# Designs tried in a protein design chat: VH-VL binders against Probable molybdopterin adenylyltransferase (moaB). Part 3

Target 1, 163 residues: Probable molybdopterin adenylyltransferase (moaB), of Methanocaldococcus jannaschii (q57631)
Amino acid sequence: MHKRIKNIKYAVVTVSDSRYNDLIKGKEVDDKSGKLLKKELNAKVYTIIPDNKNMIKGIVEHIVEFFDVDCIVFTGGTGIAERDVTVEALKEIIEKELDGFKIIFQKLSYEEVGFSAMLSRAMAGIYKGKIIYALPGSVNACRTALKIIKEETGHILGHLREG

## First folded at step 1 (VH-VL)

Design i10 (framework fv_ifinatamab)
Fold by ESMFold2-Fast, scan of step 1:
Structure i10 (fold): chain C 163 residues (1-163), chain A 121 residues (1-121), chain B 106 residues (1-106)
Amino acid sequence: as target 1 above (163 residues)
Amino acid sequence: QVQLVQSGAEVKKPGSSVKVSCKASGYSFTSYWMHWVRQAPGQGLEWMGGIYPGDSDTNYNEKFKGRVTITADESTSTAYMELSSLRSEDTAVYYCARLGYYDSSGYFDYWGQGTLVTVSS
Amino acid sequence: EIVLTQSPATLSLSPGERATLSCRASQSVSYMHWYQQKPGQAPRPLIYDASNRATGIPARFSGSGSGTDFTLTISSLEPEDFAVYYCQQYSNWPLTFGQGTKVEIK
């Protein structure tokens, strides 16, 4: 009886110290990846936050409590640098990891960029009945992930919310 | 395609001022910071400051405090760097550079060709 | 201000050899970038955010590191790679560059 959920409601969150600094100064932010995701997913919730574990965990709680969304998509802060804490922060709160997402994303990335795919730390998981994706900050990585997200998110929600 | 084209070489006397221009094309001029970086002959790179043309907000290196002024003219997509009270130590190639955002960081993704400013008596 | 120290100051090598360039920061850096500069030219973006290659940069260039220690590696030098390399931090204002490492033909 599993059905794909239609009309999925998305939130998009860009994680970037530099873009957040521009945002708090009231400047126009060049957020190509976040804007691509917002447009492609028709996200009604969009924001930018710094590379900070407490801010990442806090924004998840805020979105879950105050906005009617099914899925939260993060872009940025997933690299191997010390400041990149998106994966670490989300692993502290996620109830169940969807490790198949990482495997499929890595396969598609490898086909496109070769061994550089090893540096990608994309992930997906479940939190309080919502799906959370964490994607690399590049436009190309987001475009690749969108293929998976658009095809599978409704199916995952169908399994999660079967009644 | 993105291009940054700077004004030509200048020879100035000590105590005078110089104003170097940087004309941008191929992108939304008001959406990116434009920074200025100088390089004395045979030496390394030194950041001077930058401007966000969309609101004219500026950020300056304290080393140049009171001597550098960075401005932008949106109608011509041109940024300017004016340095006053010139000294022989100010002899350098002056570069404009766009601060592009790629992935999680800002870095200088496009550079002007450079403007040689010579300060001599 | 964050001081960036590059070592060695000069690296004399032959084409085909491996070049390893170091950049050490006086305090922890969030983002480190690398630029290549040839005589009479503006700096060219090479590596951003420690390990990502800029557009058009060949695979022989790689960057690594975090915190205070960063490395640029050229796995097998080509004739066009003999240049000066600068690291640059994007962590705190003022923005600062290292003094440069010159990679020259032996």
Scores: ipSAE 0.000, ipTM 0.467, lowest interface PAE 16.6, mean pLDDT 85

Design i11 (framework fv_ifinatamab)
Fold by ESMFold2-Fast, scan of step 1:
Structure i11 (fold): chain C 163 residues (1-163), chain A 124 residues (1-124), chain B 106 residues (1-106)
Amino acid sequence: as target 1 above (163 residues)
Amino acid sequence: QVQLVQSGAEVKKPGSSVKVSCKASGYSFTSYWMHWVRQAPGQGLEWMGGIYPGDSDTNYNEKFKGRVTITADESTSTAYMELSSLRSEDTAVYYCARHEYDFLTGYPYYFDYWGQGTLVTVSS
Amino acid sequence: EIVLTQSPATLSLSPGERATLSCRASQSVSYMHWYQQKPGQAPRPLIYDASNRATGIPARFSGSGSGTDFTLTISSLEPEDFAVYYCQQYSNWPLTFGQGTKVEIK
């Protein structure tokens, strides 16, 4: 019925072994990307977890179960290194992938950082009526993705919740 | 061919203000942080603050808070650092430098390109 | 703020010799970077995140360390390597630099 849902509720999750290790040891954690996403999306949920498939899948279930959110945005762990498992973990639970997000994001990233965009593995998909985004860990990549997320998330939710 | 070109040397009196410019070329100006670092004669490097020109988000060293203002003009791809209430100990070479985060890890990269520096002398 | 102490303040060596430069932090740091500066010039990036060489940096430059103790090594000094070297931490705000180690020709 609706073309777009308004007043979207977001959760933000930073995936980083180094930041998580600093966090649990009581060190100051500089999470520029996660804090930018939290601020720009007015996210009610924000946390940092390690590059671990079970933790990534577990945090999705935890957020879905205990928090009223429409969308979960991950930043970090999307690269090509062996420890980067965010995309792999999410693909194990995602019901439908939004491949267009990847294409549009890479096009915009190429315009900003040239061929380095080839190494980013951003994705989006649907899980239990929620939208999940996985973004690169950089502040610049998150700013680029925010242009798409802010414009289109409500439209996607409108289609998803129609019926 | 990334270049950062700064304004020329200045001599200022105590209590005055100075505004140093840094003109960027060869890359997307709005997509990278621009930081300001100073170096007093015979001394090491001191970080002052930075700006992300794409949305004018700033981060300042508390030591300079209240007297440093960093701005950016996207139309000219130029960053500015204005330091007020100048003291003799503010005599230094002031550098602008570009900073990026690694797309793959979110790691803060080092300052990869630097301006040539601007000497600011504060003397009565 | 995190204080970075570099030692020695001055290192006098001849071309072909190994240079070992130390940077010690007042508290544990997650990210340490190294820069080279020649008189009248802006700093040049050398090493980022303790051990990774910046673009265009020769293999004779290497970095190591973690926690509070970091080292920059130049395996065999070339004439162009005689300069001042600075470490820089990116763990806590404000960002801080060491006072520098001057590598001088003997």
Scores: ipSAE 0.000, ipTM 0.483, lowest interface PAE 14.7, mean pLDDT 85

Design i12 (framework fv_ifinatamab)
Fold by ESMFold2-Fast, scan of step 1:
Structure i12 (fold): chain C 163 residues (1-163), chain A 122 residues (1-122), chain B 106 residues (1-106)
Amino acid sequence: as target 1 above (163 residues)
Amino acid sequence: QVQLVQSGAEVKKPGSSVKVSCKASGYSFTSYWMHWVRQAPGQGLEWMGGIYPGDSDTNYNEKFKGRVTITADESTSTAYMELSSLRSEDTAVYYCARQGIYDYEGLPFDYWGQGTLVTVSS
Amino acid sequence: EIVLTQSPATLSLSPGERATLSCRASQSVSYMHWYQQKPGQAPRPLIYDASNRATGIPARFSGSGSGTDFTLTISSLEPEDFAVYYCQQYSNWPLTFGQGTKVEIK
């Protein structure tokens, strides 16, 4: 069959200094979260970048300019450590933040892991007609976020593209 | 509440055609794919095709070639599956099933009609 | 087309026992779903995208797997779990189902 179902097109980006260094040195890369997201979202664009604000902002611009995607999903670099810069980098470029994502994600995380959820800094926002999600690096956090992403991304895009 | 209500059982002669209906309610009919799946007596499930009512985009299983036609009437929120040139092997329960949210792939068939028995006999 | 082969064809078990059902695809699958069907009824969704439980499905049902090999597990069979189970892929058109595994009471 040549007919294709119209579907949401995703890019997945893993943010990790250690995984990026392994990648460029030809070592085996253990990226469970990125691979989970790539498979679950059927993402055609997948890459690993270091914990660097300029690389994070740069990859968003690169993907938006050169790839036909509707949504970019980041995993990693969202914690409270000094090296964790994904949220900070994305806040510098996003046009509108989807605060509801953070609230819903925190609620679901609390139900699963209790007070450890307070360390989560997940976010979502709009940039140049695209949806950008930033998720914690853990597999469990990505699994939780996928429930929201799969249910809501099409709805958000539908609203965003009216007018 | 989401409901899919199908037309009643039919008995058909070989060589004739049958048109089964599936009336949807409780959701935005034009925002979800509607699929048709059949099950011959004592056999497994077989996908026939689907339609996205919002733009009437369709996809068919090659096994049914030019024999199956799936349509949707947005004004009545009803999907139809017409199968022509009927043979005894087409005797089966035919189901309609909803899939997806806003054209999102990967979601299962989450709501099913009750099924329509089509018997093809001489 | 992607061919899905389920094994075993039949599992004869008693309530309280663990059931393990396999579904093997002829090529790599991105999305695998599982359905339960009881005689005279339409199929009921159980597991979507390999490992996610559908709404209202008890915790005793779990799914796992990736690529070509997928598994449905029922940790402790209840009387209402004796049914036929089907896997279904949503990676490529045409959509295909496995032949089914019948879980029957011993």
Scores: ipSAE 0.000, ipTM 0.467, lowest interface PAE 18.1, mean pLDDT 84

Design i13 (framework fv_ifinatamab)
Fold by ESMFold2-Fast, scan of step 1:
Structure i13 (fold): chain C 163 residues (1-163), chain A 124 residues (1-124), chain B 106 residues (1-106)
Amino acid sequence: as target 1 above (163 residues)
Amino acid sequence: QVQLVQSGAEVKKPGSSVKVSCKASGYSFTSYWMHWVRQAPGQGLEWMGGIYPGDSDTNYNEKFKGRVTITADESTSTAYMELSSLRSEDTAVYYCARSLEYYGSGSYWAFDIWGQGTLVTVSS
Amino acid sequence: EIVLTQSPATLSLSPGERATLSCRASQSVSYMHWYQQKPGQAPRPLIYDASNRATGIPARFSGSGSGTDFTLTISSLEPEDFAVYYCQQYSNWPLTFGQGTKVEIK
């Protein structure tokens, strides 16, 4: 029995009020982090939504129910400002949190950027047999998280599918 | 609990207008496109147009351009489709359906949630 | 506009048989979706982006294809599968549907 799952199907969601506003106005959107994640993960699904708890929860439900994906990766809306609600929204719906992701991500981030890593937030959790990651909006934070995501997502899915 | 509920059946005279409503619930109304699709008795599906309620941006099928107007009321989470200068050929079931925008490609995801349909009959 | 042509127009089969439905586009399509419609009901999504089953859709339904040639397959028909099936493209405005294939009991 092979425990690690291969050929993982990803969805990528960028959370950004300003980018979403540009999108709905028909303007060209500069989304470096979302485009990096889409390319590196060969994501099947990609979209941009605003910093809104109901939309964040709604997009998770929509993707889980209507698309064949194994993992959803969010970027943006994870800071400490009042508008940053990605972590708060996801905590309201996830069934189990993968606390180790937060710890490992912060450790790697500290090695790269020092004490300023204290201000960034990241999380991972399980919802309806899918893995959900929430990453900071910066390109460098996404590069750091990709190391963990590419290595471990198949292993986590192996555990979920075995019961 | 995501649901689209449409207004009831209408009987109209040729030359008049009809306005069909579609009330959304259970999701963020301003985050999804709302489309209108019609189906004449015994015929296939025909896309009429859509609206993005977040900014009221619209796209119309050229076949209906000049006769169809699609609007949205954010305060009531309701989309409307008004068709003017009605002909007997406009007798059809009219559906509303939502879709999520796929960023960067100009493409839209499938119509995942549909209203129950509204029968509009145009007769003298 | 992109014209979608479905064939056959009608497919008469018995429960347990395999159904193969074709949808051909007048030009290359990036996104093709399939819907099922029963009399008096709104269409139900079946397949997204050529080959991805919608949640809750049984494994007997499968989709394939790319470019201009797409196929919907039902490996073993159940009584509830006798319906009209529509393909739809999301590559270009205006959005267009095929004319439908009716799968009817023989």
Scores: ipSAE 0.013, ipTM 0.478, lowest interface PAE 8.4, mean pLDDT 85

Design i2 (framework fv_ifinatamab)
Fold by ESMFold2-Fast, scan of step 1:
Structure i2 (fold): chain C 163 residues (1-163), chain A 125 residues (1-125), chain B 106 residues (1-106)
Amino acid sequence: as target 1 above (163 residues)
Amino acid sequence: QVQLVQSGAEVKKPGSSVKVSCKASGGTFSSYAMHWVRQAPGQGLEWMGGIIPIFGTANYNEKFKGRVTITADESTSTAYMELSSLRSEDTAVYYCAREYYDSSGYYPLDAFDIWGQGTLVTVSS
Amino acid sequence: EIVLTQSPATLSLSPGERATLSCRASQSVSYMHWYQQKPGQAPRPLIYDASNRATGIPARFSGSGSGTDFTLTISSLEPEDFAVYYCQQRSNWPLTFGQGTKVEIK
């Protein structure tokens, strides 16, 4: 039987063209969702990137290669607009998708926002022994996802580390 | 910085309709819901309704349902509120205000972060 | 509809004093926001989701809340803080505002 892994190390990445543009211009950035995730997960790594497929894939490779983390959590860029490419970028690199995350997240979101939950494109997957989550950009979508992430990430890692 | 710029003051007769516009200047209302809130002279704030322009989804306060229509034109970044069958008690300042929504779905939990300057509608007897 | 009752209707205070404003909901709410309005101006967001300060809002403003009881506190009133304050719930349609608390100079 697999043991639940404790003391998970997280990275948090906010995907936002407007917040990234403010960041590079030296403006104050109000990243409520990223700050919530960083605090709640005690994340070792936190950054903001633009809504760009190559930047999203590149930051995953960078974090996997250079930082001691078990899990990467993305927030933002998960919508249905043309500029929302987080899910599309991650699908190009992930080795296995965790479809159960999407189903559970949509069920919890439906309880909060009704039929608008149909527009949710949250996902989770495995890449090089790491778990990657992609969450909507809203604070409350992140709060909902945190309930699942905190409960289940250790179990998933336990299975991954034993093969 | 984004501003919401509303159309000018209107004087209307009882029984007529008024259509107030709200244009996002310096940006777009992509990823935002647009709400309409009115305030009668010396009174508090009253929510009339809101729309998510990219989804075409509108919700109305039951008090105004049947008289109010909220629309949006993405090409001009302009939201509209039309109120019909005007009465003297409809005399108020009408505000548009934006609310962030998540592009993955509407999570209606943020405050109204930017407000228009207000449009005074006077219904004269 | 959820009814929000603000207390007191009027607070008469001097600059430097602490202001404590109450907002009570007829049902439990998860999301409460606070706005400031000065005569002739649009409302200005102060606090969102009970306790988070909006961008650019001074540290003297703070919010707290539980279930049906929410509080806005101004730790030390500045002259520019004399205004009407509204709470607003975002838990249920229709969206509703409290009737307002006027903070006026004593």
Scores: ipSAE 0.000, ipTM 0.514, lowest interface PAE 11.8, mean pLDDT 84

Design i3 (framework fv_ifinatamab)
Fold by ESMFold2-Fast, scan of step 1:
Structure i3 (fold): chain C 163 residues (1-163), chain A 120 residues (1-120), chain B 106 residues (1-106)
Amino acid sequence: as target 1 above (163 residues)
Amino acid sequence: QVQLVQSGAEVKKPGSSVKVSCKASGGTFSSYAMHWVRQAPGQGLEWMGGIIPIFGTANYNEKFKGRVTITADESTSTAYMELSSLRSEDTAVYYCARDRYEWLGYFDYWGQGTLVTVSS
Amino acid sequence: EIVLTQSPATLSLSPGERATLSCRASQSVSYMHWYQQKPGQAPRPLIYDASNRATGIPARFSGSGSGTDFTLTISSLEPEDFAVYYCQQRSNWPLTFGQGTKVEIK
């Protein structure tokens, strides 16, 4: 029997070249998905970074080193375009992939958007005792993923900490 | 904490059908897949199929397709396995088991088992 | 389907001895799990994902292996460890189990 962990501490990271550009230029940033995730998960850490593999890997190390969090949730940069590198960057660092998350997410997406679900590249994995999720950038995709994340993250952490 | 409680033993005639239930408690029923595994007397474990209650979609072992139906009722947190056209070789203990997809088909909780005896 | 072959079929040992159980897959598998079953009882989860102990499982149980060859080791048998052990893969559908290794008292 694994115990479920309570009071999970989340970090949320939005991956978007355009929103990052607006942020650094002091413009108002419209980040609907990141704001939704931050609010729903009561995230302690929230930031926006560009679609860049080194920045994505670097922010994971930074959050792990300097912040007390259990889980990091990325939104954006998960599409099939060349600039979409979130999944690729995370696959280079994660120790174990939780393939079931992608399968369950894709099936839920199929119920909503039909065959377009084939283009969903959501993923989850383990890094240094923490859970990392990568979600599509749309608000609807984030709402779908939140159902899974809220129900299961505590169980996953229970397994990680009990061995 | 989490328990899977199955229906009681059944004695059935050849050609009939049996429906075994598995009630889950202590966890969020719809967050998990529920599987059925059988064990004939003196034999090993054999996977029959599983269902994800959220989708209502079941996957079956090819050797049981056409005879087995797995369903779930989220309102009662109960999974069912119905096996039709019973033969004597279907005599077995039938187990339900919970699958955490995040652990990739790892059965973390099992029901106590239901003995189904098929005899004339 | 992936066929899992467990060996030996029966392992006769005394309390305090080391037990080593093998599970060989007909093709490479990424996820191998182990279960313990005593007479008249449901299988008990033991090891998941090759080497991780399930909650409450004593440290004397350990799992190892990758690809096609997996091993379950019991470092020093206790009386309650005499049971049948099954391996199970989840890499491909259908899910399959080995035929079991019975660990019995000499």
Scores: ipSAE 0.000, ipTM 0.462, lowest interface PAE 17.6, mean pLDDT 84

Design i4 (framework fv_ifinatamab)
Fold by ESMFold2-Fast, scan of step 1:
Structure i4 (fold): chain C 163 residues (1-163), chain A 123 residues (1-123), chain B 106 residues (1-106)
Amino acid sequence: as target 1 above (163 residues)
Amino acid sequence: QVQLVQSGAEVKKPGSSVKVSCKASGGTFSSYAMHWVRQAPGQGLEWMGGIIPIFGTANYNEKFKGRVTITADESTSTAYMELSSLRSEDTAVYYCARGDYGDYEYYYGMDVWGQGTLVTVSS
Amino acid sequence: EIVLTQSPATLSLSPGERATLSCRASQSVSYMHWYQQKPGQAPRPLIYDASNRATGIPARFSGSGSGTDFTLTISSLEPEDFAVYYCQQYSNWPLTFGQGTKVEIK
């Protein structure tokens, strides 16, 4: 018996050294992608953290333990620069990777930006009964991912919570 | 170890079309980009376009748009490049080359190349 | 499109000498690759992602650079190294190559 989960509860985490530094200094933060995701997913939790593997892993543990959420969506820190560590951090903790998400996301991105989609390191995986998505930091990448996330997350959670 | 084997040399008349094949063996085909690069005699390398077979869509260099069609057949692990309305300036060696797809640890560029296909366009 | 300009166009050197080849991009590029081509042969991958040697490439070949300025160095030329070298950006389409630097024996 496989049931689609309704009323999915999301957390959104923006990964950005620059935006985090602005945040801790009390400056106005321009986080277009994070705010788009928060609005479109009606996210219960939203925060900004730096490009730091321990902070990324730590925020996952914190959200999983203390907040009632079904899914965590990261945006940013997924590029190819040495400071971009979101995918690396998440791969250290996830229990199973959902490779299909990466393939579908990159197909849609390829149609929008051509071979530059090769630089896209979007990923999805499962950790302690939750789905974790990591998305590029661009607004367009987040819009593309939202099409998949909104369509499929309930079905994935239904599958995950069977047994 | 992946190898790319291209079809043999072609001699074509101006205004005709040519279709070059590139068969991959010994590795994964569908999830890698397959590029087409040409080289006129004594000249440099020019990217024509590429396809990622699993997506089924090709991207082209604007210079060749409308004349070039790149396709892939996953069942035979073969990529094709068809160039129409041939001119003498299209005389070149045409190469297929495999490229990266989305793997951040393996951005090798074009890491495997076919042997090349000489296309001669003359009367 | 991103224009890649290689310099010099021709480099005349003797075996044992150091070769330094430059590739300059018209705008910042994320991935720069280098290829070696000998007459009648397909291009051979040399350096990928600015500084990594491709499989089977001798240690005398090295790459460096970022942004718009990239360099290929051959520390001590061997007879088999006299060839044409191309840089290629893989960060934006259309994908583009430099015009090539010919390394020829003096």
Scores: ipSAE 0.005, ipTM 0.504, lowest interface PAE 13.8, mean pLDDT 84

